VH-VL binders against Pleckstrin homology domain-containing family G member 5 (PLEKHG5). Designs and how they scored, part 13

Target 1, 101 residues: Pleckstrin homology domain-containing family G member 5 (PLEKHG5), of Homo sapiens (Human) (o94827r584to684)
Amino acid sequence: QLLLEGSLRMKEGKDSKMDVYCFLFTDLLLVTKAVKKAERTRVIRPPLLVDKIVCRELRDPGSFLLIYLNEFHSAVGAYTFQASGQALCRGWVDTIYNAQN
Short names: E, the ipSAE of ESMFold2; O, the ipSAE of OpenDDE; V2, 0.75 times the mean of E and O plus 0.25 times the DockQ between their complexes.

## First folded at step 9 (VH-VL; framework fv_denrakibart)

Design q6 (from n4 with light chain Y97D; at its last look DockQ between E and O 0.78; V2 from the best seeds 0.62)
Fold by OpenDDE, look of step 9:
Structure q6 (fold): chain C 101 residues (1-101), chain A 118 residues (1-118), chain B 113 residues (1-113)
Amino acid sequence: as target 1 above (101 residues)
Amino acid sequence: EVQLVQSGAEVKKPGESLKISCKGSGYSFTSYWIGWVRQMPGKGLEWMGIIYPDDSDTRYSPSFQGQVTISADKSISTAYLQWSSLKASDTAMYYCARFDYEWGFDYWGQGTLVTVSS
Amino acid sequence: DIVMTQSPDSLAVSLGERATINCKSSQSVLYSTNNENYLAWYQQKPGQPPKLLIYWASDRESGVPDRFSGSGSGTDFTLTISSLQAEDVAVYYCQQDYKTPLTFGQGTKVEIK
């Protein structure tokens, strides 16, 4: 069920920029963040259903865009994720794509 | 353990330049924002700006934009706040703090007192 | 800019009594994506740097006593000290990190009556 996990830098439409730890399952993507006080990982965003995700690699190496669609296929969220390298970035995008098919 | 250690107190005259520092340790310096907060004597906290050390992405408060420069040297896990020309009104305690948009300012430096007087 | 306004400016409470501090934001700091309020509370004791007490409006930072609690949503928030202790004498600040510029409330000074 777990397809991929790892650290990414997440940017949302607003000013926020943070390092997150994501878990990609066959059906959903979890965005989590380390909670230092508890030495645990906390889910900081609602689960993103894989079938509602549109991902595209960006011109910025190591980065990809994640658009989240609602049930009406309208974009309701946009995230930019940056991996430590292009290969990992591609791995995320490809894995998500494969999970959708 | 996470620590932010700031440079020592400064006594300056108007017109002088100044650069104070904030060194982080005990965590991944490039994974968190570093913010600067001013506190004038007997007053409240004022957000000055934040910097993401990994790429030096810097955000300023409009009130401090152009008045100060925030920078960072991630190779030594240090953030900086600098003035090109101090004013008496810059007299204040300056705190650096680790910042995360989700958690807030969870770790603070001990503060750097800057006194500017003729 | 989001303006944070606290009330009262100062508060004197007897030991063991409840202290209530209010914070109002000029616009909502509730993020629709995760339904979290990007509101933090800080405690600053005399001669010390501020200390994070509450984040996401109601989550206590590690080590913060149970007597501290945060509540509210949208634009109205409250920090409550259920039973004021001597060590709670401090100035308390709310702060929004919903968007930049990040902004603090003007602070509320809590003293023992």
Scores: ipSAE 0.553, ipTM 0.899, lowest interface PAE 1.4, mean pLDDT 94
Fold by ESMFold2, look of step 9:
Structure q6 (fold): chain C 101 residues (1-101), chain A 118 residues (1-118), chain B 113 residues (1-113)
Amino acid sequence: as target 1 above (101 residues)
Amino acid sequence: EVQLVQSGAEVKKPGESLKISCKGSGYSFTSYWIGWVRQMPGKGLEWMGIIYPDDSDTRYSPSFQGQVTISADKSISTAYLQWSSLKASDTAMYYCARFDYEWGFDYWGQGTLVTVSS
Amino acid sequence: DIVMTQSPDSLAVSLGERATINCKSSQSVLYSTNNENYLAWYQQKPGQPPKLLIYWASDRESGVPDRFSGSGSGTDFTLTISSLQAEDVAVYYCQQDYKTPLTFGQGTKVEIK
């Protein structure tokens, strides 16, 4: 069920930038952050259905774009993720693609 | 325990330079922004800017752009606020604080009082 | 820039009574992607640094008493202290963290009457 997990740096259009911890399951991608001193994690974005993700590697090494579509095929989210290296970035993109097929 | 420790109070004359520091501990320093906030005597809080220490992405308030320099040295978990030429109007309390877009300014330094008088 | 305006500038409230502070933003701070309002409240007691009380408009920071609550959406927000205690005497600030430049309200001084 869990295919991949790890730290990524997330950037969004409202000008935010932060470190997140992502969990990729066969059907969902979760974007999480640690909850203060409690050592708990919190999902900070709606769970992303894998079937509604459009994902592609960017020119910047180690970065990929994720566009999220709603049930009407309209883009409702856009995320830029940075992995710690190009190999990890390709791992994320490939694993998402493989989960879709 | 998350802690931000600022350098001590300063008494300076107009025209002098100054660099004050903010050392973070008890957390991953490169995973959070550090912000600087000015509070003039008897006045409210003024956001000066934030820096992301991992890549030095720095964002200034328009009121402080070109007036101060915000920098960080991630190898020693320290952020800095710097003036090249102080003015009497720079007399204020200066706070550093850890910032995250989701949670806000959740940990604050103790403040550095800067007094600039001739 | 998103301008944050608080009202009133000061208020006096009897111990055990309700205190209400309003904050209005010049632009919406609601992020449609996660439907959260990027609005925080801070408390500052004399001689102390500010302390985070509320984030996401209504979520209490750890250790903040239940008598503090935040509400509102979009451009119109409220901090409520349901039963004022002596230790709640402070200046309260709202702040948007939706986008830079990050901006504070001018502050509201709360006193015992």
Scores: ipSAE 0.588, ipTM 0.890, lowest interface PAE 1.9, mean pLDDT 92
ESMFold2 (binder alone), look of step 9: mean pLDDT 94; pTM 0.953

Design q7 (from n4 with heavy chain E102D; at its last look DockQ between E and O 0.13; V2 from the best seeds 0.00; counts 0 for: placed apart)
Fold by OpenDDE, look of step 9:
Structure q7 (fold): chain C 101 residues (1-101), chain A 118 residues (1-118), chain B 113 residues (1-113)
Amino acid sequence: as target 1 above (101 residues)
Amino acid sequence: EVQLVQSGAEVKKPGESLKISCKGSGYSFTSYWIGWVRQMPGKGLEWMGIIYPDDSDTRYSPSFQGQVTISADKSISTAYLQWSSLKASDTAMYYCARFDYDWGFDYWGQGTLVTVSS
Amino acid sequence: DIVMTQSPDSLAVSLGERATINCKSSQSVLYSTNNENYLAWYQQKPGQPPKLLIYWASDRESGVPDRFSGSGSGTDFTLTISSLQAEDVAVYYCQQYYKTPLTFGQGTKVEIK
């Protein structure tokens, strides 16, 4: 079941923020990116299982950290996402949290 | 290349209103905060506020809250700083700068000199 | 508000010598989540806008010469110019961006002796 979708910016280094479109399902988060000059979207990161995600809101009001854990509960990935506003950011974090419970 | 270009110098009288601008280019304007920093003649830097152009979330320094208005028009990648009624004490150089909560102010405009005198 | 205090207010150093500027924050600017200090150093040359030199207390901005270095953690920070060059004459500011309101130090004027 699709719980949430929307545009986010994924930080890729200091001076780079990649526009992405994310789909949050009950058990999976997809990070996608629009193909240039096309209305098509491609998955740009492996699917993230919701139960292996740890999210934390950051000091940046519109940003949150997503840590991805492996089966041993070790962090194997980290993403910084930025929403268009604090409210939307909180919505993402809360929705992910709720999906885990 | 990231650039912030500010409007030209202003000479005003006390009581007049003023709106100066800062246009960003070379990056996604809605993806970074834009801040305003005041520098009075021969003095240090003073943070005035920041605005996130995407949703116009605006944060002010307590010292400038209610004294100025910060706004943005993301359709033209421009941020604004405005006064409803200038005072002589508003005479200063005003800089806009791109802000990120992780990196600080990494790109600066050239500054706008505002002179307020009778 | 976090108050930033620099020392000294002015510094005269001979060419090729080390220049050291200190900055203290009234509260820690160390973020426990990522263990980073949200402290920046800026250089402002006469007639120019400020330029970011150092972020996260010790990371050099792109294009900044190696002679510039930042150190410190928590509340005490230092900007060091290992070998002062003529083009380094400027006012230097520390700034915390740990939380709003963002605050700058009062600045340190660096001149050639």
Scores: ipSAE 0.593, ipTM 0.906, lowest interface PAE 0.9, mean pLDDT 95
Fold by ESMFold2, look of step 9:
Structure q7 (fold): chain C 101 residues (1-101), chain A 118 residues (1-118), chain B 113 residues (1-113)
Amino acid sequence: as target 1 above (101 residues)
Amino acid sequence: EVQLVQSGAEVKKPGESLKISCKGSGYSFTSYWIGWVRQMPGKGLEWMGIIYPDDSDTRYSPSFQGQVTISADKSISTAYLQWSSLKASDTAMYYCARFDYDWGFDYWGQGTLVTVSS
Amino acid sequence: DIVMTQSPDSLAVSLGERATINCKSSQSVLYSTNNENYLAWYQQKPGQPPKLLIYWASDRESGVPDRFSGSGSGTDFTLTISSLQAEDVAVYYCQQYYKTPLTFGQGTKVEIK
C-alpha cells in the first residue's frame, strides 16, 4: 500500500529546515531521515494519518503546505514541504488527495 | 566517515582581515547546516551563527551580527568564517560543526586557533 | 534569547561514583509536535573539540557509553554520569536548539576527586 516515496525539504515554524525522505502509504505518511550510515532511516515525526491531513499547493515553486489535524479536527502540526520541482510537488498533493477520496 | 577539516592556525595583527575555512567530507554537504562556535581562552562555547550551504540561508547570533561573515562554497564543500578587521579580543579557538535541527551539532572540526596581537 | 544556566560550575567526583549536572533554560524547549525537548549535551575533553553526547534531552548519540544519560523536560534538565571514569574528566555543556539564537550553558567542569 505504498503509493509514493521521495526526498523533500521540510520546514517547521520559523527556524527548522531539513532534508527528509517521506513514504506515503494508503493510510499514513511517514517522515524519515537517514541516521548515520550504520542504520537505515528513522521516523522522526509521529506517523500522519492520511485522513487527518489537509494539503495545499503553495505559490512558491514546488512547495506544498500540510496541516495535520487531531481526532477533534484541531490543527496540531504544520509543515511546509519543498519538492525538487512543481510536477513532483503536484504529484504529492494529488496522491494524498486521492488516498483520502 | 563524516569529517570537518579546518584551516590552520593564524597569527594576525589588529586591523587585518582573515578568512578561515571548514571543509566537509563523507556526507551530503548541502543537506546539513554548518555552524561556527567561538571559544575564547579559558572560556565556554559561544554560538556565532549557522549557514545552510545549499541556499546560503545564514543566521547569526546577535552578538556577532555585523562582526563576521559566514559563507559557503558548495562546489568545494567548504564553509568560511571571515573578519574584515580583527581585534585583539578576537583571539580564540574557532570551531565549525555540522548542525541538524533535530539532532544538534553532531560532528565538529578540529578547531582553528586565531591569535590577534600587536 | 533563551538563556541556559548550568549548575554547578565545577564538581569533583570520586572514580566510580555518580556525577550530576543541572541545566535550566529561561524558556521551554519542548516541541509539542513530537514531544521532544530540543536540548543537547556536549563533552569537551582537555585539548579537544566538543563532542555530542545527548540530543532531544535524553537520546544518546551513537558510540556514547551507557553511563551517560539525560533527563528532564521543559526548562529543567540533568546530565548524569552513573559511574565516573577517568576519561570523563571534561567540561560539559548543555545547549538549546529549539530556536535561534542557539545558546550554550556556561559549562560544568568535572574532575576526579
Scores: ipSAE 0.650, ipTM 0.903, lowest interface PAE 1.5, mean pLDDT 93
ESMFold2 (binder alone), look of step 9: mean pLDDT 95; pTM 0.963

## First folded at step 10 (VH-VL; framework fv_denrakibart)

Design r1 (from r2 with light chain K99T; at its last look DockQ between E and O 0.39; V2 from the best seeds 0.00; counts 0 for: pae O 3.8 > 2)
Fold by OpenDDE, look of step 10:
Structure r1 (fold): chain C 101 residues (1-101), chain A 118 residues (1-118), chain B 113 residues (1-113)
Amino acid sequence: as target 1 above (101 residues)
Amino acid sequence: EVQLVQSGAEVKKPGESLKISCKGSGYSFTSYWIGWVRQMPGKGLEWMGIIYPDDSDTRYSPSFQGQVTISADKSISTAYLQWSSLKASDTAMYYCARFDYDWGFDYWGQGTLVTVSS
Amino acid sequence: DIVMTQSPDSLAVSLGERATINCKSSQSVLYSRNNENYLAWYQQKPGQPPKLLIYWASDRESGVPDRFSGSGSGTDFTLTISSLQAEDVAVYYCQQYYTTPLTFGQGTKVEIK
């Protein structure tokens, strides 16, 4: 079931910055990107299983940290997502949290 | 339609300063990196640097760090490349191009020819 | 820095024949997280700016003819023109965008034999 979708700015590592369109389902989060003139949308990262996600709001308003864990509870990925506003950011974090429970 | 339009050809003398421009249109200027690429006469492509116009985050090639300044004015969707003091060896074609970390340089300006001679 | 090396430096091919350009990176440009190779190919015709042909090593940019194809993974890549056309006369560059500094190959000049 689709719980939430929308545009976010994704930062991965120290270099990458890009606008993405995310789909949050009950069991996974998809990170997608429009392919040239928005004719098509592609999944640009492996699906993130909701039960392996740790999210925290950042001090920077409208931004949240997403840490992805492996089966050993070790961090294997870290992303910073920025929404257009604090309310939307909180919406993403809360929805992910609720999906985990 | 995505388009990058660069300023016109420049003829300069050594020691002079120069600032060339690249104006983007047809897309969200603040959502993509803009890069500068040098091509000396009859030579290959050289990456100079990239800038993210939204926050002016700038990354330089080590070979060009301190030699040029890359900047942007997002209010007019324009990126800049400038020299404080030109050298004859700066003679080259300079391209601006839109950069995406997943797709590469997908749109290019028409180029600005810079000629530096005494 | 990741060094990109193309081979050959120049290539003459008859019309309708296959042209093959190789590109090697000094380090792998394969991202383990998404299993994509951050390698692009560009075409530059005389008097024109470069044009993106291939990204992620094998995906064709919009509008690029089917005769162009990219292959390879890790450190070894190939651009293939299955049937060379007159309009394909150009210099071709590979480029890694796996990490900064971004680096280009030295280019391969493709001409008609």
Scores: ipSAE 0.066, ipTM 0.789, lowest interface PAE 3.8, mean pLDDT 93
Fold by ESMFold2, look of step 10:
Structure r1 (fold): chain C 101 residues (1-101), chain A 118 residues (1-118), chain B 113 residues (1-113)
Amino acid sequence: as target 1 above (101 residues)
Amino acid sequence: EVQLVQSGAEVKKPGESLKISCKGSGYSFTSYWIGWVRQMPGKGLEWMGIIYPDDSDTRYSPSFQGQVTISADKSISTAYLQWSSLKASDTAMYYCARFDYDWGFDYWGQGTLVTVSS
Amino acid sequence: DIVMTQSPDSLAVSLGERATINCKSSQSVLYSRNNENYLAWYQQKPGQPPKLLIYWASDRESGVPDRFSGSGSGTDFTLTISSLQAEDVAVYYCQQYYTTPLTFGQGTKVEIK
């Protein structure tokens, strides 16, 4: 069920920046973050259904855009993610695309 | 247990420099912002700025831009607030706090009282 | 800058009664793409650092009693203490974290009448 996991830098909102740990499953993308060392990672966003993701690699090094759609095909989430390099970034984008198809 | 421990109280004269510290423990220090908040005696809270220790991305309040320096040393999980030349009007309590764009300022240090007088 | 204005400046409420604090921002703190209000409430008791009560306008932080609730959206927000207890005597601050500079309201002092 698990296809890919790893650290990403997530940008959302007007000024927000945070480091997260993501899990990509065949049907879901989970965005998680550890609050303190004594706890397991916390899911910080509603699980993102893979079929509702629009994902595009950006010109910025190692970055991709993720748009999340509702049932009416309207954007209800927009995230910029940065991986630690271009190869990892492409790996995320390609894996999401392959999970959709 | 998440903790932010600040350096002790300071008594200074106008014109002197000062660097106070905030040491974080119990969490991934580089994955959260650290903010500094001033509270003048008997007054409210004033945001001074935030820093992201992983990359030193620093964002200042316009009221404090150029008046203080916010920095961090991630190898020792410590953030700093620094003045090059203190004024009597800098007399205040200074808090550090952990910040996240999801949850706001969720953990606070105990405060550092800075007194600047002749 | 987004100016945060609280009302009233001080409030005296009988034990067990409702306390209501209002907070107004000079600009919307609602981010339409995720539909979240970047608004927090803090409690500061005498001699203590502030404590987070509410984030995202209405979400209660862990360990905060359920008598505390936040509501509102956009520019108008409310903190309600449904049944005031003696330990709730404090100054309460709203704070926007939508955009820098992050800004606090001036505070509302809550006392037992």
Scores: ipSAE 0.580, ipTM 0.885, lowest interface PAE 2.0, mean pLDDT 92
ESMFold2 (binder alone), look of step 10: mean pLDDT 95; pTM 0.964

Design r2 (from p1 with heavy chain E102D; at its last look DockQ between E and O 0.60; V2 from the best seeds 0.00; counts 0 for: pae E 4.2 > 2)
Fold by OpenDDE, look of step 10:
Structure r2 (fold): chain C 101 residues (1-101), chain A 118 residues (1-118), chain B 113 residues (1-113)
Amino acid sequence: as target 1 above (101 residues)
Amino acid sequence: EVQLVQSGAEVKKPGESLKISCKGSGYSFTSYWIGWVRQMPGKGLEWMGIIYPDDSDTRYSPSFQGQVTISADKSISTAYLQWSSLKASDTAMYYCARFDYDWGFDYWGQGTLVTVSS
Amino acid sequence: DIVMTQSPDSLAVSLGERATINCKSSQSVLYSRNNENYLAWYQQKPGQPPKLLIYWASDRESGVPDRFSGSGSGTDFTLTISSLQAEDVAVYYCQQYYKTPLTFGQGTKVEIK
């Protein structure tokens, strides 16, 4: 079931910075990007299982940190997502949290 | 339609300053990096740097760090490359190009020829 | 820095024949998170700016003819033109965008034999 979708700015590592369109389902989060000169989106990252995600709002308004854990509860990925506003950011974090419970 | 339009050819003398421009249109200028690439006469492509116009985050090639300045004015969707003091060795074609961290340089300007001679 | 090395430096191929260009990176440009190779191929015709042909090592940019194909993974990559056309005369560059500084190969000049 789709819980939430929308545009976010994704930062990965020290270099990457890009706009993405995310789909949050009950069990996974998809990160997509519009295909050039096409009317479709492409999944650009492996699906993130909701139960492996740890999210925290950041000090920067409208931004949240997403940590992805492996089966050993070790962090294997870190992303910073920025929404257009604080309310939307909180909506993403709360929706992910609720999906985990 | 995505377009990058660069300023015209420049003929300069050593020691002169220069600022060339690259105007983007047909897309969200603040959502993509803009890069500069040098091509000396009869030579290959050299990455100079990239800038993210939204926050002016700029990354330089070590070979060009301190040699040029890359900037952007997002209010007019324009990126700039400038020299404080040109050298004859700066003679080259300079391209601006839109950069995406997943796709590479997908759109290019027409190039600006810079000729530096005494 | 990741050094990109192409081979050959120049290539003459008869019309309708296959052209093959190789590109090697000094370190892997394969991203373990999404299993994609951050490698692009560009075409530059005389008097024109470069044009993106291939990204992620094997995906064709929109509008690029099917005769162009990219292959390889890790550190070894290949651009293939299955049937060389007259309009394919150009210099071809590989480029890694796995990490900064971004780096290009030295280029391969493709001509008609």
Scores: ipSAE 0.066, ipTM 0.786, lowest interface PAE 3.8, mean pLDDT 93
Fold by ESMFold2, look of step 10:
Structure r2 (fold): chain C 101 residues (1-101), chain A 118 residues (1-118), chain B 113 residues (1-113)
Amino acid sequence: as target 1 above (101 residues)
Amino acid sequence: EVQLVQSGAEVKKPGESLKISCKGSGYSFTSYWIGWVRQMPGKGLEWMGIIYPDDSDTRYSPSFQGQVTISADKSISTAYLQWSSLKASDTAMYYCARFDYDWGFDYWGQGTLVTVSS
Amino acid sequence: DIVMTQSPDSLAVSLGERATINCKSSQSVLYSRNNENYLAWYQQKPGQPPKLLIYWASDRESGVPDRFSGSGSGTDFTLTISSLQAEDVAVYYCQQYYKTPLTFGQGTKVEIK
């Protein structure tokens, strides 16, 4: 079931910054991006299983941290996401938390 | 169709100021970086810097920091490269190019030739 | 700064023969968390702006002929033109976009022998 979707700004690793469109389902989060043809979209990262996500709202307005864990509970991905506002950011964090519980 | 159209060739004297432009069309201008690349006559490519037009996040090559200003006006989908005081050694071709951390520099402008001579 | 070094500086290859260009980075451009090499190859034909050929070390940009391929990982990379055509006469640049400052190799001129 689709729980939430929308545009986010994703920061990953050292210098990466890009705009993405995310779909949060009950069991997974998809990170997508429009490809060169406007009506096409592509999943640009492996699907993130919701029960392997650790998520925290950041001090920066509208930003949250998402840590992705492997089966050994070690971090294998780290993302900073920025929504267009604080309320949308809290919505993402809360919806992820509720999907886990 | 994605296009980057640069302003025309310039002939200048040392000490003069200059601002050249790069207008993007056919894509969401605020969703991609714009970079500036210098190519001196007969030489290779030199990265000068990149700007993210949505928030004006600007990152310079150490070789060019303090020597040029990179800016953007997102309301008209235009990026700029600016000198306050040109030198003869600034004679070169200047390219703008669209940049994304997943794909690199995927679209390039036609170039702006800048000639600085006494 | 990550220094990009290409070899050779120039290369003459007969039509239909294989051309091989090497690129070495002074630091790894492999990001372990997504397992991608942040390396691109560009072609610059005489009198034209550069054109993207390859990104992520081995992924061909749309519209680039299949005779162009990229390989390598970490610090050592190769651009291969499997059967050189007349229109492939150009200077080829590798470029890392792993971290700023973004840096290009010095270029390799490819000519027909």
Scores: ipSAE 0.267, ipTM 0.803, lowest interface PAE 4.2, mean pLDDT 90
ESMFold2 (binder alone), look of step 10: mean pLDDT 95; pTM 0.964

